# Designs tried in a protein design chat: miniprotein binders against Protein EXORDIUM-like 6 (EXL6). Part 10

Target 1, 305 residues: Protein EXORDIUM-like 6 (EXL6), of Arabidopsis thaliana (Mouse-ear cress) (q9m8t8)
Amino acid sequence: REPPSQIPNGTLDLSLLWYGQFTPTQKERVHDFIESLNFDAKEGLDPKVSAWWKVVESYQERFEVKDIYRQKKSNRTVAPRIKVKVVRSYVDEKMKYGKELTMGNGEKLVETAIGNMSKVVPVVLLSAQVRAHGVGFCDGTCQHNALAKIKGQKEPRRYIMVSNPEVECPGECAWPFHTADKGPRGMTYQPASGEVGADALVIQLATGLADLATNPDLTKSLFKSETTPYNDDVKKNHESSSMYIVDPATKCTRVFGSGAFPGFTGRIRVDPITGGAFNSHGINHLKFLIPSIWDPKTKSCWTPM

## First folded at step 16 (miniprotein)

Design v2 (from t5 with K6R K52R)
Fold by OpenDDE base, fold request of step 19:
Structure v2 (fold): chain B 305 residues (1-305), chain A 96 residues (1-96)
Amino acid sequence: as target 1 above (305 residues)
Amino acid sequence: SPEELRLYQLREEIYFLELMIKYLEELVREAEELGDPELIKFAERILEFLERLIKELEEALKKLGVDPEVEEAKEKLEELKKRIEELRKKLEELKE
């Protein structure tokens, strides 16, 4: 079998667990954002959320075998695309494990999000009413990309957990829609959605998704198809590339545009009518403010603007 | 039209610029009142960014040609430019 000339496209099937009460706007905003990741319409406004996601996808280039380039005079290998889909959405408004989460309960939530699906990426969203300190939030971050041991499974599963920081720690995780607790308070803006919690949640989700999708461990799940034997040996050799850092979105936290520095978002746009701050467009010209991603080539945070 | 869309986007950036200038004006006042050198440095850094941004926006507007709406945007930028210049003067005074 001829080695594949390129890494095949992957799919991230997300299973969402909504833990607590969410507003319709929050739910819609999350769904709209996810749908925007692969929305690359020619008629769309720039910059695009999908362009941001292409940078995430470019991290897969680390797995491209140099030898493939030498043998086949063939055309510029395009980085594989990562399609993101929500395949399950489960809502727990009653909060089975209470408002105060422990690490143990967090793992159970991940398990719940997985359910009986072996190939899904669990995404646990915590509402504003949830106290997420117990799971490590509100200490500089409100999202996790981590591995959880799931009962009955031999291998740990990678998950994303995000929290709406609107109530618990808006000063840590809702900037620039809320005054920052640390450093210069900076200019604050209105959220494009009209809800601080919704846009803050998207920032956290975007960070988590980017970090997850760029993680080398994910390649095992994304690109292993029965039909395309991805040479695992090649993966091991390229995982050691110093250029590709872990959690590239987390590294670029609070960088939203070019020229950013602590206390300043960088170059962004603001809707004159709504006052909403944004740096990208999604489906139906929806405006989003999304985090930057570390570009290993330039050794800087890449921003949509 | 593409030009109309571009102008719309530029207006969004101009509004950002305006908001930041307003913020900076307040910040500079605070820095003056407190005599905080760190705030002055922070303000200076923001100002430098805004000075670059306004130049870029001016150039972008020039590419759109002559249109009443474009001219209005140019006038707005001129106003903002004056405010930036005033901020620069004030910051320089604070450094002395």
Scores: ipSAE 0.860, ipTM 0.950, lowest interface PAE 0.4, mean pLDDT 90
Fold by OpenDDE base, fold request of step 19:
Structure v2 (fold): chain B 305 residues (1-305), chain A 96 residues (1-96)
Amino acid sequence: as target 1 above (305 residues)
Amino acid sequence: SPEELRLYQLREEIYFLELMIKYLEELVREAEELGDPELIKFAERILEFLERLIKELEEALKKLGVDPEVEEAKEKLEELKKRIEELRKKLEELKE
């Protein structure tokens, strides 16, 4: 079979672990956000969550088709789409490993999220009841993507861990839905969902997901198929690689719109009825506030607005 | 209609503007009371942003047809513009 003229679309299959008690709104908000990533409705309101995700996808442009596929001498770089799907959702309301997380327990949560699935991206969501200081949260961030060594697997697995900060550190991780504890006292807004924890959780998830999806290590896993062998000997185009930074969403933390600076979100919208702040639309015109992403082309934080 | 939708979106931005102006008014009062130069600078930076935003919103509304709802939005912007001008005056006084 002739190698595809275009890089095939990648798929991120997410396995969600809900650790602790979550409200229905929190769960729904997360699911709605994930579903919004690939929702390209022509009649949808702008800006779109999917447009934000396209920026994430554009990071794949750093790789030439010829570098990905052994057989293609095509000079055309087409960024593949990254489809995101939830393939598993597991709830641990009892918190098997307790409320106080350690690094060791964190790894176990990742293992639990993976289960017996070899190709999933584990996403560990920590409820507001969980004290996640032990895994590095509430020290400037409430999310991270990292590699975990999983028992029985030869290669480490990339995972996302996010925390609902509404109880433990709302001033650090729930801004602008909560007053920031550091820096200038900025304006605070209502969450579009009506729950601080839900919208804060989405911000963390969005950040983690964007950082994970733009990570060069993930490309091998996304595009390696039995039918399309990934060229492992690809000389890292050193020049192009320098433009693409690691963790582009983290780089643009607390930037939600154009003109942002410490203590100010930038240009966003507020629903006059609900008071909810947002900068993008997802499925069914749901309003989301999502983080900006470093755009390597413009060398600035790309904002929805 | 596309125009109605656009107006709706503009209202969301106008509301954002209004909230920020209200915030800034409080901030300027605090800055005046404390005499904190950093706070004054911060307020000024916000004000500069709002001044640009209001101009953009005014231009956007001008592109919309004559409609009572559009006129209402324009009136709101005019009110907000006056408040911004007052804030500018106050901040200039604080810099002296």
Scores: ipSAE 0.857, ipTM 0.949, lowest interface PAE 0.4, mean pLDDT 90
Fold by ESMFold2, last read:
Parts: structure tokens; sequence; C-alpha cells
Structure v2 (fold): chain B 305 residues (1-305), chain A 96 residues (1-96)
């Protein structure tokens, strides 16, 4: 008689750096979204942000992760839960490096978000005051899940960077809350928060978090367990390239509901009182519009509705 | 109330449908004025989706009990259905 085994539950510890000035709505929206990832109360309204996050968590059931933990290859393995929490926040309203960022200054912001914490994911949030084109925003890219070289560390650190696009590139990075610059001039909607920048930041952060949390080389850093994996040296000596889906949320850019195509969000909802567009609910019945995630089981973008 | 929640969520989808119909009505007027075949093609894809969605919403409303608020939602859908039918007629004329 052998006991069942399970991939350990884990946490994703975020250190936020708020670079520039943000409205209270923008700050609250980001924090409420993060908390909503962990909210799965039965009284909550469907579709839930946490149901979306469970799709992200299900990526930990793939063969590479099961092999690290030497679990039986079966469909009966339950996906681990990944609790997301903000463990520290930094605020730089004076913008130490100015409004025009370079790749080098961007890496220094990542270093600041890390501080002296060894097991944290830095998240750098750039306000609308910042011209982020110099760090790679606006030309096909609306958020970063990337690696940064950190002074004094041999290995680079994974980070998320998001930028409020409402001034610099709303047509590239704020659709469907703003008319798109390229492609079909599709239907636009009002942001559920009342602020284009706040809801665009949520879409960007959701995309970056999903892409980061589904990356198999982050498995050990995601799970803060006293229990060691059964063979810790397997991942270090073996980079698996089989069955890896790169950036599954970015793969589904501008897909928000079933039936989406260029210029059309797919099936979503709109609040008839506020006019706000959404496809999911979080804490306090808050309404969010969040992106899709590629689902390798169905070979399609998984949509909240 | 489960039925009240279901109606509440259906109203949010009905409002999405209404906004999409209004957008499509403007798009079809633009396509007619310009004679742009790419706008016609784009409008066709949207209309096909809306035709499927309204059928789903009608079936969902049929499952609700007798209530003035449910009847109000059904009347709204009937209005939207007529607008979809008009859009289909206009779009077929433009494709000729």
Amino acid sequence: as target 1 above (305 residues)
Amino acid sequence: SPEELRLYQLREEIYFLELMIKYLEELVREAEELGDPELIKFAERILEFLERLIKELEEALKKLGVDPEVEEAKEKLEELKKRIEELRKKLEELKE
C-alpha cells in the first residue's frame, strides 16, 4: 500500500517597484488583481480570476515537472496551488533615472526591486510619465517576462516589467480600451475600473505572471518547501526542450473570450451601469478583463468565457 | 437567488451584444459608403458571431421562470434580433 504523492504547493513572492506617479485606482487595481488570484470562495462570482490562475497552475502537471519530483505519469495528479503575494513594495515617484529609460537603467530598477531578497520576483511598474520605448515597450511588446543581469550575481534574474501605455502607446498596448494602431479598427470598450491605464496594467501583469509561472525552469523558485525534490540535480544538469510552451499568455495576445479574431475580443460581458468590459470576477465582486492562456491539452487559447 | 444571478449575468451578455450590434451598424454604413470589400468581410465575421450568440441567449432566457424582469430581457433580445436580421439583409446587398 503506497501513499499518493503530490507536487508541493508553493508561493510566488513579488517585490513591486512603482516608478513614477500612479493614481490610487492604478495601485488598488493591481493589488486587487493579485489578491484575486488567490480568491476561490464558493460565494464568488463566475468566471473567476482564480479559475484563470488554475489554468496557469495546471502547467505544473506537465511531464518535465513530474519528472523532477519523480511522480507517476498519470492524469490523476492534482495540480499544485501557487499563492501569489506581494512581500515588499518600493515607490520612486521622483524617478531617479528620469522619464527616458535605457536598458541599463531598466536593469538597475530590477536590482532595486530585488533589494537583498534572494527568492523574489521583481515586478517593475512604469507610470504613464515614462517613455519606455528604450526598454523595449510599444513595438510589439506590452509587458516583459525577461532576464536581467544583476551586479554580483553569476546567473541572471527573472523579472516582470509593465508600463502604463495610456500616453506613449495606447493603440499598441491598451486595446480594447483604445483604438488599435495596426490591424482592424475593432470595437473598443470602457475599462471596468474607469481608468484605461489601470486596466491595461492588469492585462500586462496577468500576461507576465502567467508566462513566468508556466516556465519550467522556475519550478524550484516557486515552491518554498522544506521538502526537497526527489532528485534536485536533474534540472541543473538537464535543460529539457521537449514539450515546452513558450510564453503561453503572450501566445494568446488580444484574445479575451471565445470566438476571438483580429479586431474582436471574443465573447465578454459589459456592465450595463458602468459600461465597463470584463470577463472575470475577483475579490469584492470586482470585474476584470484578463487575457487568455494557451492550453496545450486543447491546442487553443483558454478563455474565461 | 440562483435565477436572479443568472438573469443578472445574462443582462451583462445582452448589453455586450447590444454594443456589438451598434458598432456593426456603424461599420456596415461605413462599408456601404466606401464600398470597401475588406470592411464587408470583417463585418461578415462579426455578424456570424452575433447570430450564434443571440440564439444562445434566447435559449438561456427560455430556461428562466415567469417574471416581469425576464420578460423585459426577452423583449430586449427580440429588438436586437430584428436589428441583426436587418444587418444580414444589408450585408447581403453589399456583397452583390
Scores: ipSAE 0.848, ipTM 0.941, lowest interface PAE 0.5, mean pLDDT 84
Fold by ESMFold2, look of step 16:
Structure v2 (fold): chain B 305 residues (1-305), chain A 96 residues (1-96)
Amino acid sequence: as target 1 above (305 residues)
Amino acid sequence: SPEELRLYQLREEIYFLELMIKYLEELVREAEELGDPELIKFAERILEFLERLIKELEEALKKLGVDPEVEEAKEKLEELKKRIEELRKKLEELKE
């Protein structure tokens, strides 16, 4: 069997589970953000959400990608693309397990989001009225990127859980759209969507996606396109130019632009017509405020502007 | 039109600057009333950022052609520059 002549793009297929009641704006905002990750239109406005996603993709300039495809080692770095799309959306407005989720019931939601799909990343979105216990939401954590053991599966599955913090802890997890609970209160801004919960969900989902897609444990899953891999025996590379950094978007929490410090977002923009704060553009010229990503090359947070 | 797009985006940054100046004016009033040195330090860091940003925006506007909309933006930025200078003066008095 012949390996491909070029490294193909990676894929990140998302299965969304909407647990609880969400406004149309909240659902639309999340879908628009996800679609914006791979939107590179020439006439798109800068800064682009896709430029931010390219920083995430650059983490895959690791030698492990070449080894998976049995490429010669003539080029140390390759910056492949990661195509992100929603392949399933499930809505549970009735909240099968109620408004108070145990860890176990949360994992059952992950199982539901996976279904019988072997190559999907489940994303569980919790509405503002839902409390998830044991994950640290509103107690130091605003999104959850973790492993779950799935019934009938040999390997645990990586998942993302985000919560709309609008009711329980807007001061911890919806800043700068709400006054901060701790530290310098700083200036607050209006959400570009018009809804605090919608834009807070985007911040938390963006953080979770970036942390997940940069995790070296996911490299094989992102870049294996067949059931029989070209090279399934990937060894750790002690000389690799791949830099392993844990949760690089979480590492830049509350940094939204250059010059940020506690209580100050850094350089961003505000739409003088709508009053909405943003630092990037997506599809349909939509404006988003998205988090920064640690850049191991500069040893600093890469900011959209 | 590249110049129209550039001016549009500069207006978004100028509006951000205006909102930050309004916030800082209130923050400095609070710092004076409370006598809080940490609040003064926080205001100082923000002011230093705004002083750098307004210079960058001035230079960006100078690169645009002459027309009434560009002139309006320049006038707005000059107004904001005076407010920044007043904030610097006030903050130096408080640090004493």
Scores: ipSAE 0.846, ipTM 0.944, lowest interface PAE 0.4, mean pLDDT 85

Design v2 (from t5 with K6R K52R)
Fold by ESMFold2, fold request of step 19:
Structure v2 (fold): chain B 305 residues (1-305), chain A 96 residues (1-96)
Amino acid sequence: as target 1 above (305 residues)
Amino acid sequence: SPEELRLYQLREEIYFLELMIKYLEELVREAEELGDPELIKFAERILEFLERLIKELEEALKKLGVDPEVEEAKEKLEELKKRIEELRKKLEELKE
């Protein structure tokens, strides 16, 4: 049997669970961002959110091509496309487990987001009034990409948890839309959506999706392959170009454009009418500020601009 | 048209540059008042970036045709260039 000469296109099916109270703008912004990942129409404005997503997709060539395509040496191997779809959206405004989530209750939310769907990626979004313990929010991280053991399932499930940082730690996790709480007090900007929480959620979700989609653990489910193309025993060397890079968007935290340094976003654009800061375009000419992604070939952050 | 789109996107970058210049003018004033060498160093890094960016934007505007709106953008950029030059002079005085 001959392996495919090109990695087949895959899907990333998301099950969203909205825990707590969100504004319509926050919900719409997240949905519009997700749809924008798939939007590569020629009439779209550059830089595109989908061009950023293609960098994420290119990681699959590094992992899958080495394992799947080694037997067939083709000069025309290209990175696969990964279509991102929201297949379920569940809202828990009443906050079944209260405003203070234990790690265990957080995992119950993940289980709820999965439901009976065997191949979805659960995304738990926490409103500004919710505090999740044990995940590191507001203490070094702004989104959580992890594995959870799900009752009745043989393998652990990868999930994303993001929090609206607007109340707890806007200076850590909503910059540049809020003054930084540590380091140089750099320039701040207005969110293109008009809401700090909405655009901060997009930054954190983009980071989580990029880190998740570049993780070899998901390659099997994304591309219907039983191959595991990496060795996780060497994860402590994540900075080396001779090894796999884990969490490449988190590695580029607070880099939004070329020339970035602590306290400075790098090169971005600002809408002269709204004052909104952005570095990419999505559907309906919407403007987004999205993070950068580490590129192991250049040993630097790939920036939208 | 393609030129209208290019000018539109250049205006977004020119506005970013204008906001950064305004921010840097306040930052340099703060650095002068406090005598803070770390603020001076931070301002220097930003100014170096702005000096490179304005050159790139000038070159991009030169590639556009004759149009009153293109000339308005060029005039705006020349105004910003003068502010950058004044910032460079002031920052060099502070480093002394």
Scores: ipSAE 0.844, ipTM 0.941, lowest interface PAE 0.5, mean pLDDT 83
Fold by ESMFold2, last read:
Structure v2 (fold): chain B 305 residues (1-305), chain A 96 residues (1-96)
Amino acid sequence: as target 1 above (305 residues)
Amino acid sequence: SPEELRLYQLREEIYFLELMIKYLEELVREAEELGDPELIKFAERILEFLERLIKELEEALKKLGVDPEVEEAKEKLEELKKRIEELRKKLEELKE
């Protein structure tokens, strides 16, 4: 088909809830990472956080978008853009439900992050003060991208929950900035921000955002319009497709560069001045370590470098 | 300039390589003292990766023009190459 059809751009509106006390570095790091997703300046240094986000965007399946990954190669396919914006930021330093969360209280935090907003994605960030085991962290899981049945709501709501792991389970959820509890004792690195918790939160949030943005339910919510055809059963059809994998960033846990294997990050960079490890660049020349994303075509993790 | 930016990024990769070589030197020493064949196997996988990476970095530096900072980086890689060769020798002795 000539010329190729254009997919409407979408917006991913995040409502952040900061539960507990966070340092200024932790808050700034998360906000700077989110803004870096939208930063597509050609003058910036490669690899870019925004280029990583474009790979995530390329997993969208929508009317007449099948070779989106090749868009710059032939100019025949145009990727949809997903702008990521923080539309509300709520801080609960007093920790209304205490430091030891239950699944029920975790769900109430999601409800609080939603408030009365119909199209936000709630993102709950738990500080290092929180013992997050009760909501499913530190037992093989370092971030959540899940659906919750919210009381008083007709539709379940998708949410992201991340927890600063530097106190409760750094060996499970802060590698490579801390020695791992299980598996090979691999090389560890300094966080580029100077704070283990700040850079671990970015890895977890990046994982959750990538898994969320590749989910067909979100694609429907972001891009469906009355004038653009869309198959509401896309998730069911996608589960049998060779091109779709549930939670592709989570599938690449602890893979940060080409050649990775258990105990080894793969190919990354280290800043000789700060000692910080990274594999991407964001706004203000900031350096981030971000996760890889499963590529169903190669049956391997797509790595930032 | 583009060449200055490329050298800057290559120095970040060379520093990563240097840190990995230091880590591997300690890992191989530990593997020898413990006699742990799984540590030897893990060290071998890392060394194979580092041998490939240093070749890539050598080729990348070769494509840059003549400049004192480029020559300094090449000298650093040569030092790291010697350390990799010593590690390869040691690992082959441990496999005996």
Scores: ipSAE 0.844, ipTM 0.940, lowest interface PAE 0.5, mean pLDDT 83

Design v3 (from t5 with V28I)
Fold by OpenDDE base, look of step 17:
Structure v3 (fold): chain B 305 residues (1-305), chain A 96 residues (1-96)
Amino acid sequence: as target 1 above (305 residues)
Amino acid sequence: SPEELKLYQLREEIYFLELMIKYLEELIREAEELGDPELIKFAERILEFLEKLIKELEEALKKLGVDPEVEEAKEKLEELKKRIEELRKKLEELKE
């Protein structure tokens, strides 16, 4: 059987759990950002969130090498797309497990986010009211891309957990919308949305999504078609030889534009009217500030600007 | 028009530049007051970046041709350029 001419597109079906109270702006901002990932407008303002996501998608090339070589007939190797959709949204404003989360409770939140859906990527969003130290936040990071063992499931599930840092650790996770706790304070900017928590949350989510989508484990799951026997042996060799790193967005934390260094975002734009800082455009030309991603080809942090 | 859009984007970058210059002015003052060599180095790195950015913006504006709005942007950039030059002088004085 002739190998399929194109690698099938992957789909990330997100199940969102909103744990705590979120503002409408925060919720809208997250949804708008997610929708912006696959919004390939031919016309509009550059740079685009979708262009950023294309860099994330390019990581899939590490697995396509054999298939790319087999498709020698078409000179254009198009990296498969990763379509991202929200398929479920659950809100727990009462915070069933309280404001102080433990690791155990964190796992339960992931379970809640999964529900009865076997193929979803659970995304747990923690509000500013939540104290997330117990799950490892506000200690260098405010997002996790990790595996959780889910009760009743044989295989661990990949999840994203993100926290709104605006109250608990804004100096650690809300830069550049808040002064940094470590290193040079740097210039601080206004969030494009008008809410620090909303834009900071998007940065964390963007980081988590990028890291998740570039993870080899996820790639295996995304491209497991029942019909294409994925030769497991070939996968092991490519993983070892690939210049691709784990958590490429995390590696480029706090890099938002070219020329960035500790205490400086790099080249970004600021809206003269709102004072909002941004480096990309999403749906309806919404302005976002999103993190950079490690580019294995250039061995540098790729920035939108 | 594409040119108008480009100019709009350049204005956003010019505004970024202006904000950073203001920040740098404050930073240099603080560095002078504190005599902190690390702060001076940090200021220098920012200054170098801004010097590069302003050149890029100048070149970008040149590509847009002659238009009153473009000219206004050029004038703004010239003003900012002078401010950067002054900051360079101040920073050099601090290093001595």
Scores: ipSAE 0.836, ipTM 0.939, lowest interface PAE 0.5, mean pLDDT 89
Fold by ESMFold2, look of step 17:
Parts: C-alpha cells; sequence; structure tokens
Structure v3 (fold): chain B 305 residues (1-305), chain A 96 residues (1-96)
C-alpha cells in the first residue's frame, strides 16, 4: 500500500487597491476574512471559513493537475492547501479617476494594483462613493473575476474587482443585509460587522476568490515553484477535468445555507448578542456570512451549514 | 466544556428560528390582506423548513445534560413550537 500522494501547496498573493474612502471596519473586515482562509486551528469554532476554502482547494484534485505535478492517480490523493496572502496594499482616497469609472480607468486601477509585481492577483476594492455601473456592476454582477490588458505585458492579467454596494445597488448586491430589489420579499438580517458595506464586500470577495482559485487557467500560477517538478506534457491532453464548473461560487449566488430557495438564505445562525447573521467562523472567533460553492460531485451548492 | 459550546451554538440557531417565526407571522398577515397565492406558497415553504428545524433542535437539546441554561433553552424552544403550531393553523385557514 503506497502512502497518499499530495500536490504541492500553492500560494495566492493578493495586491489590494482601496479606491475611495473606506471605514476602518470595512478594511479590517476584509483583512480578517482573508486571514481566516488560512486559519485551520482545531480549537476554532465550526463551521470554519477555512473549511469553506478547502472546498475551493479540492478542485485541484482533478486529473490534469495530478499530471502537471507528477501526482499518483489515486482516489486517496490529499487536496493541496492554497495559502492566501496580502503582499501589498495601495490606497487612493482622492480617487484619481473620479467617482464615475469607465472600463478603461478600471483597467488602469488594476495596473496600479499590480505595480511591478508579475505574480500577484490584483484586487480592486471600490468604495460606496464610486458609481460602479460604468465598470459593469449592478447589472446582474456584484463582483468581477476577469482579464485586463496591461501595458507592457504580453499576456492579460487576471483580477478581482469588488464594489461596496450599499449606496448604488444594495437590493441587488447586499442581500440578505438589505431587502432584495427583485423576487420574493425575504427575511433580511443585520451584518455581523455592524456595517452592510463591510459584510457585502466579504461576500463579493469570497465569491471572486473562489471563482478565481478554481479556474484551471491559474493552476500554473498557483503551484509552480523552481523546486517542484512541472510536467509540460499535460498541455497536450485533449480532455479537461469534468469536475470544473465555470465560476462555481457565482453559480450559487444568494445561497448561504442548506435548504435555501429564492427569498430564503437557507439555514444560518444569528448571534443573540450582536444580532449579526453568519454561517462560518474565522480568526478570533469572528463570524462571517459567506456564499456557497457549487460541488460538481453532488450537483448542488455546498453550504457552510 | 463540550456541552457548553453545543448549547451556545444551539442558542444561535434558536434565535435564528425566533427571528424567522416573527418574519413568518408578518408574512402570513400580508398574505391574508392581499389574498396573494404566491405569498401563501412562499410562507408554506418557510413554515415547512421551520417545522423540520425545530424537531432537529429538540433532539439536539435532549442530548445535553440537566442544567438551568439547558432548561431555559428547552422552555424557549417549546414557546417557539407553540407559535409554529399556531402559524400552521392560520396558514391552513388561508389555503381554505
Amino acid sequence: as target 1 above (305 residues)
Amino acid sequence: SPEELKLYQLREEIYFLELMIKYLEELIREAEELGDPELIKFAERILEFLEKLIKELEEALKKLGVDPEVEEAKEKLEELKKRIEELRKKLEELKE
């Protein structure tokens, strides 16, 4: 009996650009959520944010990833960990391009978030002051996981963009912390942080990170190292993994717990002291409401509880 | 202790249940005023979920020992159970 095979651990280095004015709660909430992705302590409370992230990491068990990194083909393969780090933050409180962004200025913000770093994922966060419709928000979309053309680079760069929706479109992008603008009039809840915008940003960022990290186009960026064997022969394989679903967190929009249906979050918890709604725990016993992720094995949304 | 942690988390679920019951009480009043069959169907789906959840919470509380705080949680859940039963009766009247 051979020991279980393991794909090498990967990293996801984030470079944040805070465009506009953000409260300390909004900034701290985002950083605490990111740190919670890596927090897998046994003494922490369940459900854990890190358990949710492990669903994302499990997408790397697909066959082509095993071949890329010379893993044995076995049902006992242990999914790799993807460590998420904020390696740089930029702040533009003065809003260099104003409050009314165009797609072109959006790409310039991505370029700024990249700086001189060739291996980061830029994350652009737009404050509530920004009218984000011009960059594609509030029209069926509450976060971006997309490609941008960067001057001086031969390949487009993958980025995440999120926008605090509490002014422009809270009924579309801040539910269940605000009444939905379409569909059944469902129950709404208080945000655990005390700020609608802070907890909406977490939902959007969680969705974008999950969609990004499950995308097979990013496997090389996530796992390649100079000391880890890399097998170029996988590029000749004609068949992609059947377990990957495009944007699996976006596919589960507005699903937060088991038993969800339109107008109903599903099973969640509410803190009797703060009134905050949540479905997971992070660092320092912080409570978060995070989205579900499509699980291709069950053909349903994987819910934190 | 493990039992204290379990009770803590059950109280968070009981509070979720209480908030959903309050919401459902208002929803059923609205459904009666409007005579809207879509609201009645929506309320029915929520009520069915709550009826199943309260049974699960009852079972979880039975597994805990005898403790004043556990007894307080059981009494709260019994009160919520009575409100759910009342809501079921009201909803059946609206379905006529």
Scores: ipSAE 0.836, ipTM 0.939, lowest interface PAE 0.5, mean pLDDT 84

